# Designs tried in a protein design chat: VH-VL binders against q960a1r229to459. Part 2

Target 1, 231 residues: q960a1r229to459
Amino acid sequence: LKGDRIELLLPKNIDQFKKFKKDRTVISSGLITRFVSTRNPKEFSQKWISTKYVKEFNEITVNKDSVVVGAALNIQKMADTLTSSLSINIGKEIDSFIQKFSSPQIANFATWTGAIISGAKSSLSVSDLLILFNVLDAKLTLLNNSGELTQVAIEEFAEKKLFATHTIVNAIFSRSLTGFLFCLKLGETSEQDSTNFNFAALVGNQVSRIFVGLGGQPKRLTSLEVHIDAL
Below, E stands for the ipSAE of ESMFold2; O stands for the ipSAE of OpenDDE; V2 stands for 0.75 times the mean of E and O plus 0.25 times the DockQ between their complexes.

## First folded at step 1 (VH-VL)

Design m16 (framework fv_ramucirumab; at its last look DockQ between E and O 0.02; V2 from the best seeds 0.00; counts 0 for: pae E 15.8 > 2, grease 19.4 > 18.9, placed apart)
Fold by ESMFold2, look of step 2:
Structure m16 (fold): chain C 231 residues (1-231), chain A 122 residues (1-122), chain B 107 residues (1-107)
Amino acid sequence: as target 1 above (231 residues)
Amino acid sequence: EVQLVQSGGGLVKPGGSLRLSCAASGFTFSDYAMNWVRQAPGKGLEWVSSISSSSSYIYYADSVKGRFTISRDNAKNSLYLQMNSLRAEDTAVYYCARGPYYEDYYYGMDVWGQGTMVTVSS
Amino acid sequence: DIQMTQSPSSVSASIGDRVTITCRASQSIYSYLGWYQQKPGKAPKLLIYAASSLQSGVPSRFSGSGSGTYFTLTISSLQAEDFAVYFCQQSYSTPWTFGGGTKVDIK
């Protein structure tokens, strides 16, 4: 980027965004996610487009069965929305978990989409937000390069590298989630090996969701889910 | 030109120590994860260790964990491998390799050093 | 650990031949697969990333395909400089693991 000319567009709504995003590198604007592109550097362009001011990406919708969180919202706003919109057992754990992994300054400036994309890209890092999205069975609404909208599970978004060819419009969380949410983050495992570890479990009636973060994408522990559901 | 230039190999007795160096040039070193990969004579490739761009995430193969330490100095554009308690089975050519931008190993390791021979024998 | 099984272990071929190398993962690695070429006394060289994407500067006669557990590297018309050892490598989960290699020799 140094010495190169960058064109940055700041669309105000989704129709403008669709019109101008072709062949542009999409950026999210936040403290921790500044200059984070949806694309690998091999595919960078000098023409950028921001999601920051798009009206539809800043919307929150709470329906009877779902909570929809726009892509441009910061992490703290998303967390507050989920805490107040999901069951008390789940909401309290989300609030507690978010408080433990970032400073209030980072949470107030970083977008959740920037954090999700950073986590989904890395094969080495352990992402607290990504494991939270996995355990809550989050869905993402994506906009492709042709202007079409699709909805995918968070697992598919990461596994198929959809951040390279799609723009996140919002996240959707089911308000029908039941049971108990448990999240934790553990420190270093050895002096010679610096690895963060996290764990998230939603245990309920018959179907549990249990994930572990050991580097890269959260791993679903389906054998443990079967064991726990049998108890 | 993007380059990785290695140094520090040699002959070492079992139980000894050796430090390998890898000097980077032609790219922004601090933006990339880095790796060590080794190849025993006449054998295939074995991943040894990876380190994230900020050193916040470090991983080792089980065969070297506790004995080898990967590190980097982003100010000097340099990657290191400290090898302690060396064994005969550690005999190999050791390559440093540039990992992908932001640790997205979906994109592979695209720049390799020339290799440094480490021989562990009595 | 994810095991990578590569076949054949060697192939004898002539210039102009089509060569196909396969690689199987012990569990799904989606498209987190790279193909590397190594000549004697040299470092490996990345040919294909993401199972099917051609690395910059690699000739178009190289192609990769597959996803999940089964992957193929194809050289459409073998050239003199293509006699080498080829490795697949998964980068889905640490430890990153390589296949055993396929040596492509002159017939």
Scores: ipSAE 0.299, ipTM 0.709, lowest interface PAE 4.6, mean pLDDT 84
Fold by ESMFold2-Fast, scan of step 1:
Structure m16 (fold): chain C 231 residues (1-231), chain A 122 residues (1-122), chain B 107 residues (1-107)
Amino acid sequence: as target 1 above (231 residues)
Amino acid sequence: EVQLVQSGGGLVKPGGSLRLSCAASGFTFSDYAMNWVRQAPGKGLEWVSSISSSSSYIYYADSVKGRFTISRDNAKNSLYLQMNSLRAEDTAVYYCARGPYYEDYYYGMDVWGQGTMVTVSS
Amino acid sequence: DIQMTQSPSSVSASIGDRVTITCRASQSIYSYLGWYQQKPGKAPKLLIYAASSLQSGVPSRFSGSGSGTYFTLTISSLQAEDFAVYFCQQSYSTPWTFGGGTKVDIK
């Protein structure tokens, strides 16, 4: 976008993306990243980078024990990948739950990465995609400002606000997940503000993962998990 | 500069056809979904149709489904609206609008064309 | 379809005034709401997206708040160029729908 004051860089792979950073501190907003001076973070950046065409961000890899979904894929493609790769019971619930919070247009137009970052930033709204990633024990592959790749749990990504300092490369889901998945979304309206509630539980034979969203980050109900696992 | 420039439109009798064009410049057209939004004289805004960046997903308002066809040519940076079987209630200023950017979870139309008047009368 | 009810339909204000416009959705749309400004004979201009995110180039006197079904657009200190019609729009479910508009007139 050189017609204004912004130059848009379009890397083709991770190595080219690292090269384009040129040791600058970057601020990520979904799949688009702005170069910012470390000395003057508030100074307007002349360079933006789009990861839309980065090969690694557009790949789906189904391994024996895991499924990897690239950051540039839309919500519907992610959902289709998970429903075809995970157990039938878990996959069916994922498909059902996504239909409750994302219209077909949004699921086909928007990336899952944008949705996850928006959810992690919010202190006001519940995030249905974020709670889904939490209950599924998703891991994210992140690229830091030094060009290093690391993997973190979705809970750590949100709690440490890593969206401010890292670029999401992909999401990793375990294919060994077993049990019954249940997701719920409720809404309430008021004169001043609306209040929303969401809930997700994965209940297996030995281990449970249970989360509730009342606004902002989903909370893990570890005491309830211990009680259920003892049964 | 980032802009959308519209052409086409005009006066047509009920049952007639018109084709609207929207030419994009100053940005990577193929990275954005595109929309048509109309406004009848003295009335509010009404969403008409949307097309994804690759044309893989297309949506229409019920009032125009089966009569209007949205299309795009990414090589020519152009958006089109083919309007068939026009009715008096289709009389409006038609705007093309950019967005969302393909990674934008929250929808916003940030760049608009100047508008094209379509008048359907007997 | 999701109905967007906007209030007031018009407001008379003076330069320097704080103006608040409200928008109500018939069902929860979470944060999928934008605010647009339209001047006579011109195309709409995006002011706010995602209920509270200020569009690049829009003055900081504009702010959005709310979630679910209740939303507000606030102009903290009205200026001469702010006399216009304002529309909210939900993008949660198709068909995407706009509010009826609020005309901000000089008092």
Scores: ipSAE 0.006, ipTM 0.472, lowest interface PAE 13.6, mean pLDDT 80
Fold by OpenDDE, look of step 2:
Structure m16 (fold): chain C 231 residues (1-231), chain A 122 residues (1-122), chain B 107 residues (1-107)
Amino acid sequence: as target 1 above (231 residues)
Amino acid sequence: EVQLVQSGGGLVKPGGSLRLSCAASGFTFSDYAMNWVRQAPGKGLEWVSSISSSSSYIYYADSVKGRFTISRDNAKNSLYLQMNSLRAEDTAVYYCARGPYYEDYYYGMDVWGQGTMVTVSS
Amino acid sequence: DIQMTQSPSSVSASIGDRVTITCRASQSIYSYLGWYQQKPGKAPKLLIYAASSLQSGVPSRFSGSGSGTYFTLTISSLQAEDFAVYFCQQSYSTPWTFGGGTKVDIK
């Protein structure tokens, strides 16, 4: 490697994070680290800041009507939290779906934020977590470059590609969802993160939510929702 | 050194076929999406096709859809473009270009081959 | 498809001059915009990615700005090696599309 080494800061709280991130790239997962090292194998100089030890990014909050999951938590922890906090007919399917998502190593060490961002960035990939977040109508708390926090729907996050300008602080899931969740994925192998097709449907809720992933961002099947809700 | 080295191309009659190759070195080829971009003589750049790292997702420009086939062999660090039913308007220098790591095109196409000329003429 | 309109098509300038090239997108592409330099007989070279990020190894006299639908590439002080054709490219959605190019010639 040539040039300056990667400078990594490890803030311990969101206030420090806000101060340090002004001129730094945020690391949300091991994949991002891999991106840096792989893209510039000979020459790179990059200043980075990690969410790994930020207190607010590692918190789980279970409220009466919502579950909040910090951005620095791994995929498995997120899934476990949702499984235990949402209705049984939704939670059990989340657990099952995540078991098929990736290897235990990835699920235990990769952040859900990394997976969401990776999926949102890609125009050529299907993201399992992204479709899950869409079907659950998840909200994201985002930190912009000005240090302001905003809440947006996952769909908006992906559509507007807000990962380019915002940092995910946490995800918010409703505990008021009812009905049944059905998830399906088809991949090349169970050991790979590659997914060619995924499907998610929440039915029996006030409003059904149905999404399909055939490449790129999940597509909502509104017509099917209307049909199902009319039954 | 990170590089892409192209081969193939040449002169072909309309309706003919050619196969272009692009050999990658200096990086983990299997981690990157790859692209073909072409440039007609004296003209601008035109995207032709893209393939994801695992070949799971493939895209074509409308102008070549149904005629061209992009493929890759990650074991050989190679990208290919099979061009069938070639037309005069396909005459161009064709470039292979490295896309994003895990399809994050936010970063553009940062590595290009040297290009190979394809001439379709009767 | 997203149309990229680049202007001017050509510009004559002298060494040391400030040169500005613009690119407009038919719809918002946020910051998913790259700038490339191409010299005669050579492959394009990535200069700027993400609208304003300088590619490694590119001189600091190159800069990119803009978001949404309007973008600019600026060469603060034109050098002899900068005479070339420049292209913008949106990387927001397929099909990837390029601007028509801007030829920077010596005055």
Scores: ipSAE 0.000, ipTM 0.533, lowest interface PAE 11.1, mean pLDDT 87
ESMFold2 (binder alone), look of step 2: mean pLDDT 94; pTM 0.954
ESMFold2, look of step 4: ipSAE 0.000; ipTM 0.441
ESMFold2 (binder alone), look of step 4: mean pLDDT 94; pTM 0.953
OpenDDE, look of step 4: ipSAE 0.000; ipTM 0.543

Design m2 (framework fv_ramucirumab)
Fold by ESMFold2-Fast, scan of step 1:
Structure m2 (fold): chain C 231 residues (1-231), chain A 122 residues (1-122), chain B 107 residues (1-107)
Amino acid sequence: as target 1 above (231 residues)
Amino acid sequence: EVQLVQSGGGLVKPGGSLRLSCAASGFTFSSYAMNWVRQAPGKGLEWVSSISGSGGSTYYADSVKGRFTISRDNAKNSLYLQMNSLRAEDTAVYYCAKDYYDSSGYWYFDLWGQGTMVTVSS
Amino acid sequence: DIQMTQSPSSVSASIGDRVTITCRASQSISSYLGWYQQKPGKAPKLLIYAASSLQSGVPSRFSGSGSGTYFTLTISSLQAEDFAVYFCQQSYSTPYTFGGGTKVDIK
């Protein structure tokens, strides 16, 4: 029966993605293949659309003031891009921190978008990638169901739960960020275990950004930032 | 009748700037991605830049990245190309071109402006 | 980047001749290929889209075929108004790339 069939669309650019998206569930083709192999076909009579082959979701653009990383890229490709595009001190800390929460197998396969959405959804555990985006003042380009693009801060994306109504197109990082980046992860030693506590601080020439993760969304320590900046 | 009418070309010295305009009529401008394509005298076609219907996504050829900026004003049905730090190799006829999306999911440049000559010479 | 290789670079033909132009992509582009005609001093004009679909208003003597990496434009019986330069173009991914062009000249 046609009601028992799974429909997966593989758009090749953003305009095709906008046209085909409609009421379809957004996913990478790799994850769909994995799901289909473990599930009964009748349980998956859903319409799905992949971001994996969309040209715009796989692009990296380095501008004078910013670096833009496409949503379909894996964690390692994102890390390599930031390391080569941001200041050497910030880049070294990013590389070090990612090694602590993601194995090479995971970093080379999982998308940064999947990790960010997972972190934004959590109410009980902390997210190492989410706190990293928070301390770096990341912005996300989002696509809504009407085909409009908007730019939001990572804190707004998580707080307003925009993952429920929008597709992430890319992440934007400022190349004007300077200073000392320090990231910390405390808790279980297994890479697969949930992080119990994390902390990230960027202490720059103009403004400090300090976040702590105690479960759920990272909290910005604005009072501490004011005292440090006064020094 | 649908058309694209271009303006803003001219002669400029190396290192100078020019802004090209493309005025659209006869279709819903905000519903279509727009492109700039150039052609050096006696040479082939080279895609330069694209902008999505809403203006939220822009794309550039490596040769112009960081120097050229594509933009649009949907209220005025107009497309722009701001060209900075111009070089002799940017000398070309510049065309604006509209993407068309068909019901089968294919797209192509179905409508072109008349072209605007940009000459970069000392 | 996807490289488009077009051949021949030029062809001399007489009215009534069959003209065939080929285009090769450096990787598979499915059917995301268009063919354009350009006359001296004019903007390009779309002839064929989706590798084989004839654009409205274009004479039936023009046809396109192919998929993946190999594509062909055929003019079955050349007319006086067909002397022009022809370009293939992939719309599969950015940067969009064009073939080098084929000049169809009078013999």
Scores: ipSAE 0.000, ipTM 0.391, lowest interface PAE 21.0, mean pLDDT 82

Design m3 (framework fv_ramucirumab)
Fold by ESMFold2-Fast, scan of step 1:
Structure m3 (fold): chain C 231 residues (1-231), chain A 121 residues (1-121), chain B 107 residues (1-107)
Amino acid sequence: as target 1 above (231 residues)
Amino acid sequence: EVQLVQSGGGLVKPGGSLRLSCAASGFTFSDYYMNWVRQAPGKGLEWVSSISSSGSTIYYADSVKGRFTISRDNAKNSLYLQMNSLRAEDTAVYYCAREGYDFWSGYFDYWGQGTMVTVSS
Amino acid sequence: DIQMTQSPSSVSASIGDRVTITCRASQDISNYLGWYQQKPGKAPKLLIYDASNLETGVPSRFSGSGSGTYFTLTISSLQAEDFAVYFCQQYDNLPYTFGGGTKVDIK
């Protein structure tokens, strides 16, 4: 698609995507619709590349030990995949957490990738999806500007600000995760910026993962993990 | 003004190696994807390999993958094709070609004069 | 791989004739198709890109049309310098693939 104000490329496979990504902004069909509806004509002058038709960004693969969720999928599709693929105690809490903190309109429209990146970029807002990925020990498959794929932990992605230099291709979750997942979001609307925090804990028999979010990147509560694991 | 000048062809025995060179002038070499395309005597054109403007993204035809290496030196405005483990079916005129500047432009707007590679005996 | 089938393989024509060459793709390639002219002992020369855009310096008697899987190159009034082999090429997907060529010969 080419015009005076916008250039949107629609690669059909990963090789075309690697070749034509260059300096283009990555966008999905859902985000394109929202962007067009809310932004002014100046923003349409940017160069865009779509993930809509590239298999690797849109696929769901359930393996024996892992589940892979493509980066272009919306939040609800990601949640449905995890709910059906992970243990029942983890899946129930994922479903509950998403339903409480993301409207059906948002969850069926916005990509999980967009939510993760916006959460990692912000120093002031609490990200519900980012803390969920942290507590689930998610790995991300990233594409750099050289067309190389690498896998990193979600904590490393956020800490090193890899969203500035890489494109997320998919997320990988271990199906060996066991225990009980607990997620919480607290806060009140105020005349000033909302003072929110969130909390997520995966409590297992051998190891626990516990995080708190006070804005941007969640903090791991390693001392509390040691105390819980000792019980 | 735009020129691609090739060198490095020759006669080689099966299993041998050759290195082809393509010297670019008249344009900003580092802005363009570059390609190698070959043509067996009396036959059609076959795409061999492409390399991105920075040199970081490289593609090969299945027929040459693992045997040929494309590279570029942007400081010298030069493109190379290292050809190893050559076979009789690699006998062809090899062209270097510049890819069009537009983002969906896998077409070749300028070509080198061609270099003959003969694999015989 | 996307297979490009070109027809005819050869055509005999006289100066002033209208010549049409056809190229068919094994799958939808939108408009990501170029046409090249090759004279004996020379490198190919780009004539048309994006199925219908005339390359700078190419005479207006050359035109391209088509989209999807069916494409044509037309020479409206053949001239002496047009006797050559013509190739189509798809760039919708890697590997890039070429048609088998059409030789335009003098009658």
Scores: ipSAE 0.000, ipTM 0.418, lowest interface PAE 15.5, mean pLDDT 82

Design m4 (framework fv_ramucirumab)
Fold by ESMFold2-Fast, scan of step 1:
Structure m4 (fold): chain C 231 residues (1-231), chain A 118 residues (1-118), chain B 107 residues (1-107)
Amino acid sequence: as target 1 above (231 residues)
Amino acid sequence: EVQLVQSGGGLVKPGGSLRLSCAASGFTFSSYEMNWVRQAPGKGLEWVSSISSSGSTIYYADSVKGRFTISRDNAKNSLYLQMNSLRAEDTAVYYCARDWGDYYFDYWGQGTMVTVSS
Amino acid sequence: DIQMTQSPSSVSASIGDRVTITCRASQGISSWLGWYQQKPGKAPKLLIYAASSLQSGVPSRFSGSGSGTYFTLTISSLQAEDFAVYFCQQAYSFPYTFGGGTKVDIK
C-alpha cells in the first residue's frame, strides 16, 4: 500500500497480446512480482505483459518443409522439437551442443527467446544459441506495435536490433537442411575469463553456412563458404 | 470522445425476434473485442456474448446459445445482436461494452430495453 | 460457472464514512476481479481492474484488495456522488460472471 504496484497482463491469445502490448515491457517468465518504491511512492508503476500463456507463443507446428517453435517455449523443448523434426545427424549435434552451454535445470526453465535476445543485445559476449540459429538459417516471426507480422532472418534480427521494436512470435527452421553440422564452444570456465569463442558450420551439398563468435554478433565466413561450395 | 450508441430495442411477444445495434465512434473499433451484457429489471449483470476484433472468435452464454447471434461490421464501426426465439426471461436492458483488456469493460452503450411479454 | 457472491446486499452510510463491500468467488480466480459502479438509469462504470488497479479518472478514495476467492472494495470517505450499486466481476474464465450487487445508500 506504500508504493507502486507492477501491472502484469497475462493475455491468453495473440489477439489479446496485440491489443495490449503497446508500450508494455514483454516478459517470458511466469513470475508475478509486487514492486514497492520505498523512496518515491508517487512514481509510476512499470507495465508488463507476459508471453507465457499466449496460445500462439506456445505452439509447435511440424509442416512438410518447416518446423515452427513458439517463442514462449524453453530451450529444452526447442531442442527436443528440432532433434525429432530435422535430420538425425543435425539433431544429434544440436542436442550435444546445447548440453555444453545449458544445464538441464536452466534449459527446462529458460526460454529460447530470452537467450536469443540476450545474445543479440550483447556487443562483447558470444552467444551459443544465437550462433546455432545463424548456422541453421533460422527465420523469426516478429510482431510490431502496429499488430503487423513479418518474417526475418536471424542475422537481420540481430544486425538491425529488431528486439527493440518487435516481439518474437516463433522461430522457423527448414526441414530441408541436410549435411554435416559441427559446433564448438570454448571458454566460460568462470565469469572472469578474458576470452570466449564459439564456432558453427553446416556443410551440405553445394551449400555451406559457417560462423565464428569472437565477441558480439557471430561473423559469417562467406569467403570460406564460397571456397568450400566450389569444391 | 469514445461513444457507443445503441438502438433496436422494444416490446415483443414470446417467440419473436429483435435486432440490436451498437454504433461505435472515437476509437479504432476494429482493434477491440466487443461484448453484450444484459440486466434484468432490479437484478444484476449477465454477460451474454463476445466477439473478437476480427469477428472470427465468438462466445455465448449457455442461456442464449442457438437463439442469439452476435456480429460486427468493422467498416461501419457497428456491433449487432440478432435475438430469435425470445423468452420472458430475456427481458432486460442490453448493453454493448468494449473490452478494455482481459474482459474488463471500460466503455458501455447507454442500454436498450427489450421487453418480452405476452 | 464461477459464482460471485457479494455482501452486504445493501448498506446505509453517512458522508465521510468508510464503506467496505466484499465479493467471494466459488473457486480461485487469482487477481482477475473488477469492480463496477452503476448509478440509477445509467450504464456501469469500471472502477478497478486486476483486483487492486484503479482505472484512470477514478477518485483515489476507491481501493480494491484481495486475491484467490475473497475480495473487498473500500471507499475511504464516502461522498454524495458515491450513491450507487457496486458490482464485482470475475475475468478469470469464460463465462464471465458478476456479483449480485451492493446498494450503497447515504443515510
Scores: ipSAE 0.000, ipTM 0.422, lowest interface PAE 15.5, mean pLDDT 82

Design m5 (framework fv_ramucirumab)
Fold by ESMFold2-Fast, scan of step 1:
Structure m5 (fold): chain C 231 residues (1-231), chain A 120 residues (1-120), chain B 107 residues (1-107)
Amino acid sequence: as target 1 above (231 residues)
Amino acid sequence: EVQLVQSGGGLVKPGGSLRLSCAASGFTFDDYAMNWVRQAPGKGLEWVSSISWNSGSIYYADSVKGRFTISRDNAKNSLYLQMNSLRAEDTAVYYCAKDLGYEYYYMDVWGQGTMVTVSS
Amino acid sequence: DIQMTQSPSSVSASIGDRVTITCRASQSISSYLGWYQQKPGKAPKLLIYAASSLQSGVPSRFSGSGSGTYFTLTISSLQAEDFAVYFCQQSYSTPLTFGGGTKVDIK
């Protein structure tokens, strides 16, 4: 390692992570592998803390009514978990949709947490993973700088910009979701400054969740949900 | 609309100094890493420097380390590059660029570019 | 430093042609590769990130593939607006490095 100060902490559980976090920059499993394997580790000139070995960030728990996916897991592992634990109609659409916006190379490389935070920060581009979390009514377990855990809806996380003050621990999905999931991703145009469009709808017997992405945060189509639910 | 508007640059003699500015609008500036990339006339792209959202992590190309200083003012939504001890080989169009996200090291939004010419 | 080598340096093509550009890394960079398009006098535009992920707003005729040390950018049916210079970039480690560029011009 050449000429730069290296401080990389590898906590093994959430209690150690809380103690070590302080002023350190959080890095994911993929980023750790890249830095450790390089011959030019100038990226390590600052203080870093890894999520790679934190037990709670790497767990998958399937309960009777929910499935929990750890923050350090990649997009493909999340997709596999949801496909195997949610209803067959919902799972099939999740798998299909993820393959449209995340190639096998991306899905096995990128954490779902990275994609969610990137999407929540964007004011111009649509985020396919974020709209998927919105339509699935995903909840996030967050850790604040005081070491407290809270659970928030994905819409609240994005709206309040909680990525600036919290670390994501896991995502929670309801196994009681029913109905038909429909996701669309409309690609590029030849026009300069054009944005992508995405759409996600979960249409159930009694309740529906409908979102559209036109750039920035996905927007809930509440009026349309009321009309469909009334039918 | 998401936009980066650059200013500064110009003609300077070897050994001189220049400061480049990059003004951001349309996105939450203090949530993204920022980059400087340059391109010599008729040549390819060369990464110069990167700075994290809070200035906690700063990186430089070996060719500019010790001479250039990247900085940001989040209250003013502005990115800067202070260039000292300039050399003829620093002649290039300098671009500021926003990182794609917090885990990616790709550049999705670019400024229009600022020409820096170092000659006697 | 990781060196990125692009081939060809230039290619002449007609509208509707399939164009393939290759990028080689001097060491394994896994899938940490992006592709950019640059038109004369303009800033680069990100097309592909992480080797194969299409950036928002980029036409579906653009696709990327590869991992390790060998990567390709393919334009399945060249359009008039695609005549430009294309650059690959590795994001595996600093210094971030770009390929030398491939100029796609009209036959």
Scores: ipSAE 0.000, ipTM 0.424, lowest interface PAE 15.3, mean pLDDT 82

